# VHH binders against F-box/kelch-repeat protein At4g38940, part 14

Target 1, 370 residues: F-box/kelch-repeat protein At4g38940, of Arabidopsis thaliana (Mouse-ear cress) (q9svj9)
Amino acid sequence: MSSPIIIRAPKKQPPEPPCLISLLPEEIVVDIVARVPRCYYPTLSQVSRRFRSLVASPEIYKRRSFFGCTEQCLYIAISKDQTSDIHWFTLCRKPNGQQFSGTTASDHRLVHIPTLPPMPMHGSYVGIGSNIFVMGGFCNWKITSSVSLIDCRTHTAQTLPNMPKAVAFPVTELIDRKIYVIGGSDTLSPMKSPSRIMMVYDTDTEMWQLRARPDWEAGKKWFSSVVIGGKIYMRTYHNSFVCDPNDTSCDRDEVLHSKEWWSACVIDDVLYYYDVRENCLRAYDPKQRAWGVVKGFEGLLPVACKWSKTVSYTGGKLVLFLQKTEKTEIWCAEIAVERREGGEIWGKVEWCNVVLSGNFHIMDCVAVVL

## First folded at step 1 (VHH)

Design z11 (framework vhh_7z1x_3)
Fold by ESMFold2-Fast, scan of step 1:
Structure z11 (fold): chain B 370 residues (1-370), chain A 125 residues (1-125)
Amino acid sequence: as target 1 above (370 residues)
Amino acid sequence: QVQLVETGGGLVQPGGSLRLSCTASGFTFEDYAMNWVRQAPGKGLEWLSGISWSGGSTSYADSVKGRFTISRDNAKNTLYLQMNSLQPDDTAVYFCAKVTEYDEFGDEYTVFDYWGQGTQVTVSS
């Protein structure tokens, strides 16, 4: 505010920018760029061909990992009109108050990844390190046993050994570097009971095993699952279950089931989901065995939404995606959560913006480390 | 509201042919993939064939592959199933279906819905 009225006018002929970076050995440039936040990488790619090649190279991501400078990055599986193949988008941010061009000014946007092929719908998506495992689902209206690995450093896909059985709509979770694929259907018919077996993929041995699964109610579809304390928490239409995949034990949790917790995430052993009917963020603490409402941001998020997706994010935060019922708008918000005295959970909306417009539907959101 | 009306069924001798039609209303037909499913007496539902929104991709169950052909006319909001070399085991009620997903209110997953009573196909001498 105390700026003087008389300021020396900036000269229009500044000295030539130093070309210092072009004089550095490649290894030193890689070390410098690896320490830069990824939101600056699109800007760096516009500076020179050298930088454009560098920020797309797997070498930069290996160096980021070595220095402990990795970031959690969100990849969103999106379908057009709910019946097309899956296309991958990533959540991008512009730094320094810059905004994406478009109908609505925003510093955050979902950006399509055109180099990745379309993927089957209603399969399983699991993030491990810098990779996404894509398993099962249907393509060309046939249930598939296919497995693909997406390398998020290069945005390339490769095929892995097929699952023992074709499946769509399973519960899929990662525990101790093993992917558990539970239930689901091998047909597009709603009349068929879910699969009675569990398929387990060991990411280290690259081998599949068939195992018995816990006895839960047959004929019900799965719509939410999370991992807390090495156990799989699952919600079906009629029940919520806590499953230990190592001993096939299965306990019902009636308090957990009292809320329609779909597309939930976990932060510090607390389950969060967004209730689109009541327009609130709900939290379940398994230790307290009680539901609470996150306070501190009532009325700050869009209303009249048909879908919500929550994903845990770096620093005790979550990212919330909301899809409007009557508009072709996908909203995204970053919410910081904090536990206070007496067990109350408070939230702060750091930002909330439209991130995608058009006839698109969020199918899933996967976090990877890059 | 979504409505699908199946026609073209009837009585046919083994080795014969039938062409089924499904007329769609209440949604933008050209934006959605479509399926054919059947239910034989005393048996469950069986998925037969699917076609992408553009007609560029088709798929078939092994039981009908090489005998049945799925097609669509987006200008007429109509789905077709050409059935050749019909066998007694093809006797069923035939339904066309559009895929649906979970409602935010927790309704059961409907991978597909069918609207109406379907069309009866009887293969008998």
Scores: ipSAE 0.000, ipTM 0.239, lowest interface PAE 13.3, mean pLDDT 78

Design z12 (framework vhh_7z1x_3)
Fold by ESMFold2-Fast, scan of step 1:
Structure z12 (fold): chain B 370 residues (1-370), chain A 125 residues (1-125)
Amino acid sequence: as target 1 above (370 residues)
Amino acid sequence: QVQLVETGGGLVQPGGSLRLSCTASGFTFSSYDMNWVRQAPGKGLEWLSGISGSGGDTSYADSVKGRFTISRDNAKNTLYLQMNSLQPDDTAVYFCARVSTYEDWGLEYTSFDYWGQGTQVTVSS
């Protein structure tokens, strides 16, 4: 788990002592810092003003990319309650098992990013490279067509051209550098059917296109979706569908629908979600059209949880967020999954900790590469 | 079949009071949280106050806290907003709204699924 960079105002301290590395040419220092894991960057920023400037510079991220030293970082969109605006948090770790301050000992925490503006509720968030695309949603009870780009290297936001139509609660997926925004509503009325249009953003041409959406039952606001093999797998309350966005055809999958696969993720073409009712991680193989239970970590995760969210992570891993019913605690676990002979899937919990305390709700989680 | 009808708006002088009513029909009123929201000309919607289905819990926006009081009579299917110490910037169309919650497993989503037609409140001399 990599730690996002949070550059804080330097603590007042005596003049910095001489440092031998401060005598090196800039290009050598950049090469050295680029090879350092990001979890050490907050510590480096406290060593000298030179390092503090360097770890906040766009040049360090170009060098990390050049050396192949990039890391996947999680950005989490969080609301204090369902009617408030959304704020960005990052999942951070302390090196060498050092704990963050708080009521529970833990080397992992969700850390607020105060420099990013609040985001609209029930919009779409898509991670591409080091950026997050923010599209649609509502604020002050008005649905918006606005598009913003968050640069996770600098924690700055910029405005992009609007979507053709305002939308909240859509299914949004990234396939072959195109962002598909499907369904949703331009009103908060539940009596209105989801939009009959699909909006497609081509990241190469930077243009929006309106298309007819694949045919499925006009439904509720509840959609969950993943991409497997260039197809969009989506769940409404009543049905699950497999849709090819280049063909308007959609097939129902009754076996897929037999489980409440909300907030799912995909690793190696297998769909995963955590069942809080039965306290197990479930896996769906679309080639076999069969559900299985991930083995190997029974009793290692918190129980009596009211919701879960999974996010895929580098190296055949997923990150699982859980919120307990009796406590206002958000737990997070990193789970490595492995397919064994006979098609059995086994999991290993790498770590599991409380990452945020308080009445907070995770609205979305986005992975970026930094 | 679901209907919300606001009444009680009108013209009032600064410092005056008004009591708004919202009569609900077509659903089990006591099972739903209710809200008051307003919209001034050329501005977006502003949430003002909420009340739980039982009436046991209330909440207020800072702009109206101490001046406005939300209440309900579940036997009459009616929501109220008592507005005191009215100011010119309270001029707006006032809507009552039914709170709709829907959930996927463990996640609760909140929106306003039904709105009244609104009642105009104008604060001026």
Scores: ipSAE 0.000, ipTM 0.175, lowest interface PAE 16.5, mean pLDDT 78

Design z13 (framework vhh_7z1x_3)
Fold by ESMFold2-Fast, scan of step 1:
Structure z13 (fold): chain B 370 residues (1-370), chain A 124 residues (1-124)
Amino acid sequence: as target 1 above (370 residues)
Amino acid sequence: QVQLVETGGGLVQPGGSLRLSCTASGFTFSSYAMNWVRQAPGKGLEWLSGISGSGGSTSYADSVKGRFTISRDNAKNTLYLQMNSLQPDDTAVYFCAKGEVTYDDLWGTEFDYWGQGTQVTVSS
């Protein structure tokens, strides 16, 4: 029997408007999607088969470049046990202007890229455009000369011709579209000094050159480097140097060396690194030859960290990775820096949270433009 | 001034055990990760194990996991490798190696100083 009260069925939702984008010419759809932030592309790929194909297309990334809508995306090379091969992760984040305050920190994490194979540790990892070059390093403690190219638009890898010489633990810097691979070890022999040979890859001609390395302190290994004004700034245990690989000019900088500037980055010709012992961000101005502490965010970052890495980011910002001594967790913060008159630098922490938990170790961080 | 001196090598039968020691001087021992590396006759170097400066973290190559134990005594500036269930293919010169960086992590697979090595021979 029927109820005296008929339960009202939910009112039929009005038909959704037709997807007008599916009716537009391809060139107009490409123009629209190219202006959409990269963080929305996974969502767009679920809307239709057309969008799924489009967001993986080389054409969309060329269009983004043409419109000036490109974004720096961070790719992180991670080893689980420091003895295994590296695996690639990307930093998932939303631009600050696209979030409201309640969700900013919770949306940030390191995401594994399962389609990329494990790759050698302690090689060279260089971001150029939308690609990552992976060169040399260790595979099962065998030093390799292999070169792989990762296309970050598709997350696919291809093999390229080998380097002239196998190396691991080099200083690697990109200057004027040339990759300089300096020093390092071609064998794990305990009696070998770092290599006196420099390899230079020209990204335009796709050719390697073998050059004599300037003798910037014979027999000593470098473990930190940055590029400022076309010069390589390097730190050894004993000295810090400012060097030009092309003309052998090399100057010691004792003020620069007064701090242990590990895993530093450069923004507007100023060198930044995070001091885990004093819990502060330090800045070195080569023009003033002076160290300063970045003001404005004291007490906002995690303490008791054993390791830090900074990487420069678009718009006068840096990304800071921190690993705690007592926990298997990696923290990440985005810090906006502003240089003021007299060399005073102020920072603002845009967000800070745990991005990866477990026995993971960051081997390198590479920026690409997508 | 930095010196690493390995001792404790020798001849041992398959299935036997051996303890290697490495005495360090010329640096703040507790601030650096320490490592064991070996070289078999006619072969390249193979990393075996690492230990953080505090001793709180250890890592091992798959070839020695469950058989070898790395440890350290920071009061004596000494690194140890306890080797159990030795096999003929463990025959090699064993080196201790200092990590290049000062943080308390096995990140220091970049090595700046090595000892002269101690010979281990596993034979029946």
Scores: ipSAE 0.005, ipTM 0.311, lowest interface PAE 11.3, mean pLDDT 78

Design z14 (framework vhh_7z1x_3)
Fold by ESMFold2-Fast, scan of step 1:
Structure z14 (fold): chain B 370 residues (1-370), chain A 125 residues (1-125)
Amino acid sequence: as target 1 above (370 residues)
Amino acid sequence: QVQLVETGGGLVQPGGSLRLSCTASGFTFSDYYMNWVRQAPGKGLEWLSGISGSGSDTSYADSVKGRFTISRDNAKNTLYLQMNSLQPDDTAVYFCARTEISYDEYGYSEIFDLWGQGTQVTVSS
């Protein structure tokens, strides 16, 4: 922050003694900064040029990993003013456990990353380690095969080799270090049948493979997907499927399909989604083939919402985004879930706040480790 | 009552210029991404240009880049398309269209949810 007071130059003074922090070896400063939560790094960068350089260096993130001080950070792809491009935001999240500190805690909010360029919307966004892969989608109403890699340590982007085919609105899942890009559109028309191809990116070999899409349900768009037990669970308008990406077999799950699960996430092999019509968090256990309602936080979340998205988070938690029907407000809640020995699932809302106001639309949410 | 009305079309000679206007009513114009789309005789719809609600971001199809300029005046609820170096192949009905990101129970979908009636542009002798 800039000071509100401009101080006039004082009368000539003798030289001041050097700052003690400038006398510390860099390795000791790195060790200290690595133990500081990442949400304070912008504040540290304002203290000195030395700290500004340090918090942007790969060295600090290697040290955090060495000390076991890494954090799962959420990056949110947002469309502003309903443009053809996305912009990247981070979820600023206060760390737990501050007791004797006199500092005022930061509010939870979405913070724009202005150093990242606008990127294609309705593509694939996958977090791996400290990086985000941005693949396909459209820019200027043209479907692209472009691939970009965002380094979340530095907030820089670089171009990678293109996908074999241009695609928008695909199903995209990460399984065993491979990214599966399934279906999607080559025309941006809602009435066009999904692509009959599947593209697989192997993160170890850095190679794309083009495969024929299994004949799951011809002529339909895929609306929701999650991975459980190495299988892709997908929903269309008429059916829900459990598919193994390594073969062509695909089983229907009529119990799963009995709920309109969309924008779902998975915690400990259980599928979760938020039902905005009935204002409840629903859970599906594929081993039992049964739906349940998560208990313990009834009436604690905003109502009259038109949209929801859940994202799994470290420690048996999920992050829930909700958009109000009659307001340009995006709400966010962190919910801890636990399965009790009777099979009943209970949730605890750890916080719930408005995180962004204005004409903004969430396209996706990506987790990275920093 | 939500409406878009295009004006400014007409006959123009090759190499000439023309400015189209689209007046919006019944909604908060500055909240929406706006587009120009054309349909040439015997052809399908072709997207030409788009502009963000604030006017800070603009996009153009390659066929018109450098020749056409999109702009808006949010105080007047008006969208503009300045067309320069017009060619016979630019002959078409030009439409003003509003982008909406629709969310249903199945996810996000981009649509053109509001269209004007169109204005005819003819580039000929």
Scores: ipSAE 0.016, ipTM 0.237, lowest interface PAE 6.5, mean pLDDT 80

Design z15 (framework vhh_7z1x_3)
Fold by ESMFold2-Fast, scan of step 1:
Structure z15 (fold): chain B 370 residues (1-370), chain A 125 residues (1-125)
Amino acid sequence: as target 1 above (370 residues)
Amino acid sequence: QVQLVETGGGLVQPGGSLRLSCTASGFTFSSYAMNWVRQAPGKGLEWLSGISSSGGSTSYADSVKGRFTISRDNAKNTLYLQMNSLQPDDTAVYFCAKDLSEGWEFDSGSYMDVWGQGTQVTVSS
C-alpha cells in the first residue's frame, strides 16, 4: 500500500490521451513509475500508450535498481494437461480497487505470460537478477542441450549457445554466479546409468566446464537439492548428502535423510519443506543437525494434499504451493517464519488461497529481482 | 536392469475400447507409484493418470476423466489402462512411467524416471 511517491488517481481526473501526467518531464515520470509496486504495472499499462511502453521498458528496471526499489518476483514453470512443454506464469496480486479491512482473504493468482514460448520440461530453471536461464530438459520426446534466456523485464526469450551435453532431470543450483547442473539423464529411459559428469556454467565468462561428479552415488540420480552456506544439500531416494561443489567429497547426513524433504527451500540457513502426510511445515537446522516443526498456523492450510513445494521469499518468508488430492486446484500461501528464544520456529500465514484451477502441475518456481 | 514394456495398442473405431498393459522388471514394482503418459502426433507429452504404490489412490487428467481407468496388479508386476469411449483425439503413443521415489503416494507425474518404449493407439473410422 505505502509508497514514497504520489500519483494522482485517474478516477478524479480522467485524462484524454495523452494523459495529463505525460506533461511532466520524462525523467520525472520514470522516477514516479519506478517507485510503484510491480503489481500495479498491469493497471498502469491500461492508462495510456505512454505508460504501456514505459512499464515494458528496460529503462524502468534500471531506475528501480538505482532507487533500491527492486522486489523479488516469482515465475512459475507449469505443465499443461495437453502438452509436454512448460508454460511460464507469474504470481501476481490483483490491484484492489476496494479495500476490505479486517479480512484475511487476498486476490493472489497465477497469471500466464503469453509472449513467452513453451519450453522443455524437466530441465534446469535458474533465476539470476532479472533473467531466467532455461537449460536442457525434454521436448517432443527428445532430450535437448538447448539454452534459452528469459528477460523478465520485457517477457522476451532469446537462444544462447547449447550446453556441452543434453540432460533432463538434473539437480540444478546457483552458487557464486555459477550454475551447477548435476546428474540427470541424456535419455528418457534410465536403462543406462545417469550422467556421471557435472556441467558448470560461469555467468561472468559465459563458458561451460565439465567436471567429475562426486562418485559415491555413481549410477543414481539426484532428486532434490538446496544450497546452504555454499554447499549443495541433496536428497536421493536412499540417502541425503552435503556436497562442496569445488570438492568431489560428499558427507552423508542421516538425520537430514530421516524426513522426505522434497521440494524444499532455505531461509537464513534453515531448510524448510511441507510434509503433506502430516500436514506440517518442517525445518532442519544443519548447525544443530535437528528437525523441528514450525508452530503457530495449525489448521490454516488445506489438508489432503498430494504435493507441495516451498520457495524462499524476501523478509524471512516462504511461499508454499499445495495441490489437493481430489481437486485440480493449486493453493498458494505466504508464510512468515521467525526463530524465537529456545530455538523454536514460529510461522504466520499472511494469506492463503487458490491461485490456479485445472489440470496444471508446477514443474519449478524461480525468483527474479525486478 | 529396470524395464517397462507396454502392450495392447492398436487400431480402434471411435467409441471403442482398448486395455493397455505395462509389465515391469528390475525393480520392486509394489514400492513405486506408476503413471500413464501419451504423445499425440504434432503435440507434446501429456500426463494422463497416476496410481499409488498400493493402488489405493488414483488421479486423472481432465481430458480422460470418466473414460479411462488406471489399475495395477502388484503380484504380476503389471500396470493397466482401461480406455473406454475412445475419440480420434486419443490417437497417440502411450507410455507407462515409474515414479522416482519409493512410497505409497504419487506425484502428479513430475517425478517420473523410467519410461517404456510406448505402444501406438490409433482411433479412426
Scores: ipSAE 0.000, ipTM 0.275, lowest interface PAE 11.7, mean pLDDT 78

Design z16 (framework vhh_7z1x_3)
Fold by ESMFold2-Fast, scan of step 1:
Structure z16 (fold): chain B 370 residues (1-370), chain A 124 residues (1-124)
Amino acid sequence: as target 1 above (370 residues)
Amino acid sequence: QVQLVETGGGLVQPGGSLRLSCTASGFTFDDYAMNWVRQAPGKGLEWLSGISGSGGSTSYADSVKGRFTISRDNAKNTLYLQMNSLQPDDTAVYFCARGYEDFDSGEYLAFDIWGQGTQVTVSS
C-alpha cells in the first residue's frame, strides 16, 4: 500500500541526542530545510512535530522558490482496473544509499496520495508551477465540464468554475501560460464528430475563450501531441500534423508519421518516444526531419511490454514508464540523453526499477515544480 | 464499472483453431467500435482487427486477413475473434480494446479501455 512508512525500532532504545538545529530560530530552520532535497523530507518529518509541520507548510515551498532550490516532481494519474476514476500518485525517490545494492532493490516508488479524491478520467491534466489543473473527462460514463485545482504543496484540491464545454479525450497543451484544449468529444458516441471549437484558458486572467481549431481532417481523434517551438505536433492514426493553435492551416509531416510516436516527450526541441515493438528509444529532430535510434543502453530496459509513456525531466533527461505483458508490474527508468557531433544521440540509464505492482493503468503524467 | 473480459485462449497445435470472446460491461456496447490487439513474447503491440459499433464494417491487419474473423453480438455485449490456420508466430497475449471510430475515414482510432488479455500458445 501507499501508506505512511512506519520505521520499526525497539521501543526501549534511548532516543538520539537532541538535534542542535532545534535550538535555532524558526527563520533559520526554514532557510536550512528549504535547501534540502525533498527526498529527505519524509525522514525530516520523523525528527519532530516542528519538522513534520514545516515540510508540509506552504511557507517552505515559497522559500525553496526564493533560493532557487525547487525540484521538478512527477504526479501520475492512475486508474485501477480501468475504472471511471483516477487516483493521484507521486514518484518518490529514496535517499542515495537506500536500496541501491541490487537489481531487485526499489529505490523509486509510485506512492498513492490518499488525501486527494478520485477524479474523472480521460480529461485534461496540466501542471503549472506547484499546481495541477484537472479539467473535463468522464465520471459515471458522462462527460463533464468540471475543473479542479490540486495544490501539490499541501495535497489538497479545490473546485474552480467549469469549462465552457464538457470534453473528454482532448489534445491538451500549455503554451505561454495558456492551456489549449483541442478536439475531444462531449459524447462518447462514434456517430458524433469532435468539436470544431477549441477552448483556451488564460492562467493569468483566469478566463476562457472559444476559438476555431485548425481545420485538418475534421472528425479525427488525436492520439498523441507535443509542443516544439510554440507549435503543436499531433499524431492521428493516419497523419501527423504541425500546427500553430492560432492558425487554421496545418502542415503534414510524412517523415514524422513514419513512426508510431505515442506518448512522446520533448527535450531540447527533439521528440522522443519508446517503441515497445522493437524495444528502442526513437528520436525525431524537426529541423533535420529525420528519425534516429538512441544508442548506449541496449539490453538495459525490460522487454515484453505492452505500453510505454515518456515524460521530459530536468537536466536533459526523460522518465520512461513501461508495463510488462506477463506481470502486473509498472517499470520506470530515468534516461539521460546527450546529442553528439553528427546528429548521433546517446542515452544513459541512471536507474530502472519496478515502481508499482497490481492491475494499475497510467492515464497521464504531470510535472510540477516544488 | 467499465470492464472487458477475454476468454477462450489456450494451447493449440499448428493449423488449429480457437475462438476468443470478450464480454463487455458498464457501457453501451453498440455505441463503440471494438478491436483485437496482441502482444507476442518480447515484442510490442500488434493491432489485428476492428469492427464498428453496428457490426457493419470490419478491417484486418495483413498478417491475419483471411485467417481471422471478427464479429460481435450486441444483444449479448460480446466481441468474438475466430482464429483459423494458427501458426507458431500467432503465440501471444490477445487483448480486446474499446475504440472510437472516425466514420469519415472508416478507421478505428483510439483504444481507451483494455481487457486483461488471454494467452494463446501455438505449439506442438
Scores: ipSAE 0.005, ipTM 0.228, lowest interface PAE 11.0, mean pLDDT 78

Design z2 (framework vhh_7z1x_3)
Fold by ESMFold2-Fast, scan of step 1:
Structure z2 (fold): chain B 370 residues (1-370), chain A 125 residues (1-125)
Amino acid sequence: as target 1 above (370 residues)
Amino acid sequence: QVQLVETGGGLVQPGGSLRLSCTASGFTFDDYAMNWVRQAPGKGLEWLSGISWNSGSISYADSVKGRFTISRDNAKNTLYLQMNSLQPDDTAVYFCARESYYDFWSGYSDYFDYWGQGTQVTVSS
């Protein structure tokens, strides 16, 4: 550091050399780019200004959809220690995600999206198509009814009309193009009973409705949930419930509750969660009402972890996030699961490595189609 | 071991003032938001005020807004509540509470994970 500028930002660069692809008609370039995996789009944006504008254009994503070339992308809501806001990251996942940690052909890490503003914590985060709905949560010690829409094609955010009620810490599920926002708090009072009203957003009509909440245990504020066969499966500390969102009926499942299935995911109507206490992936079959352990990868994942999160991924796979008890590192693994003859479930760890270092906390994971 | 100890309660006349203190030990005080909660005789718990780890965010219940002021001194590991214009209906046990750092992975069911034993405030002539 001195008065003369030692490090200068480029003000003018030589003209870009002609790219052979840039000599093609726009329609043909769009067709070619639409068939390229999404993970290469940042690299394509550096080839020319034309490609930079093209990879962010709606026309590319419409063409990908038309050709059936869409892929599932994971967006992760992360808080840093001592902040009240979340920041958005993507899981950078190259083709060849079947390579183990340390293989140079793979680049697996969480990448910050600096163009998105910080957003409220403890709200609802739902992926629909290429968009993320961000609803409610805490902002400056206030529970908000605000709704933001993140366009994952451009990494931009816009404000939408508010929810009927402010809410934080809800259970949120997407069923048949409707978003169900259930429970949670509309006030910072720790003794306030959860709302008896659930909010339902119809994505086709773009309208909110208030409905009666299913009959659950009074006074339970925090839930974990998954959707199987159009029903919402929920866990509290004391009970697990199976609820039909179109009826107020709710049944208890004691066998499901026998395991602490926090932060679970669903693949082919089977519930999966990672047990950090026993270092195993557990699977629940709701038709047989039985728990099993996934075989085939014993000793391949980090041990002595304080939390885990599973997220379903295309092709019969799940993504597993882990944090060690005494480390500030977030580990991630991709696991392929298959049902074998006799009803046993087997897993294969395709890769496992550290994806983010530092004092960070994963708040939620959202899948979008791009 | 986490400990929160409230002091400064007592008997005060209507219209009077009191300053409550909460001394924290057994954890890194400036990593947590802190809150004041009260319980009047025969009534439920009522949240009064909260303050973020760096004092950048402060909120009050409508019942105390404009009369009470929350503050903290991170160097002394101490939370404060300055109470002015006290009314007979402010008579309660006042609790210091540490906000759970809400980590979706920890499975916390409670909004506050640690509470003090409380300090009695009586407003009467």
Scores: ipSAE 0.000, ipTM 0.279, lowest interface PAE 11.3, mean pLDDT 78

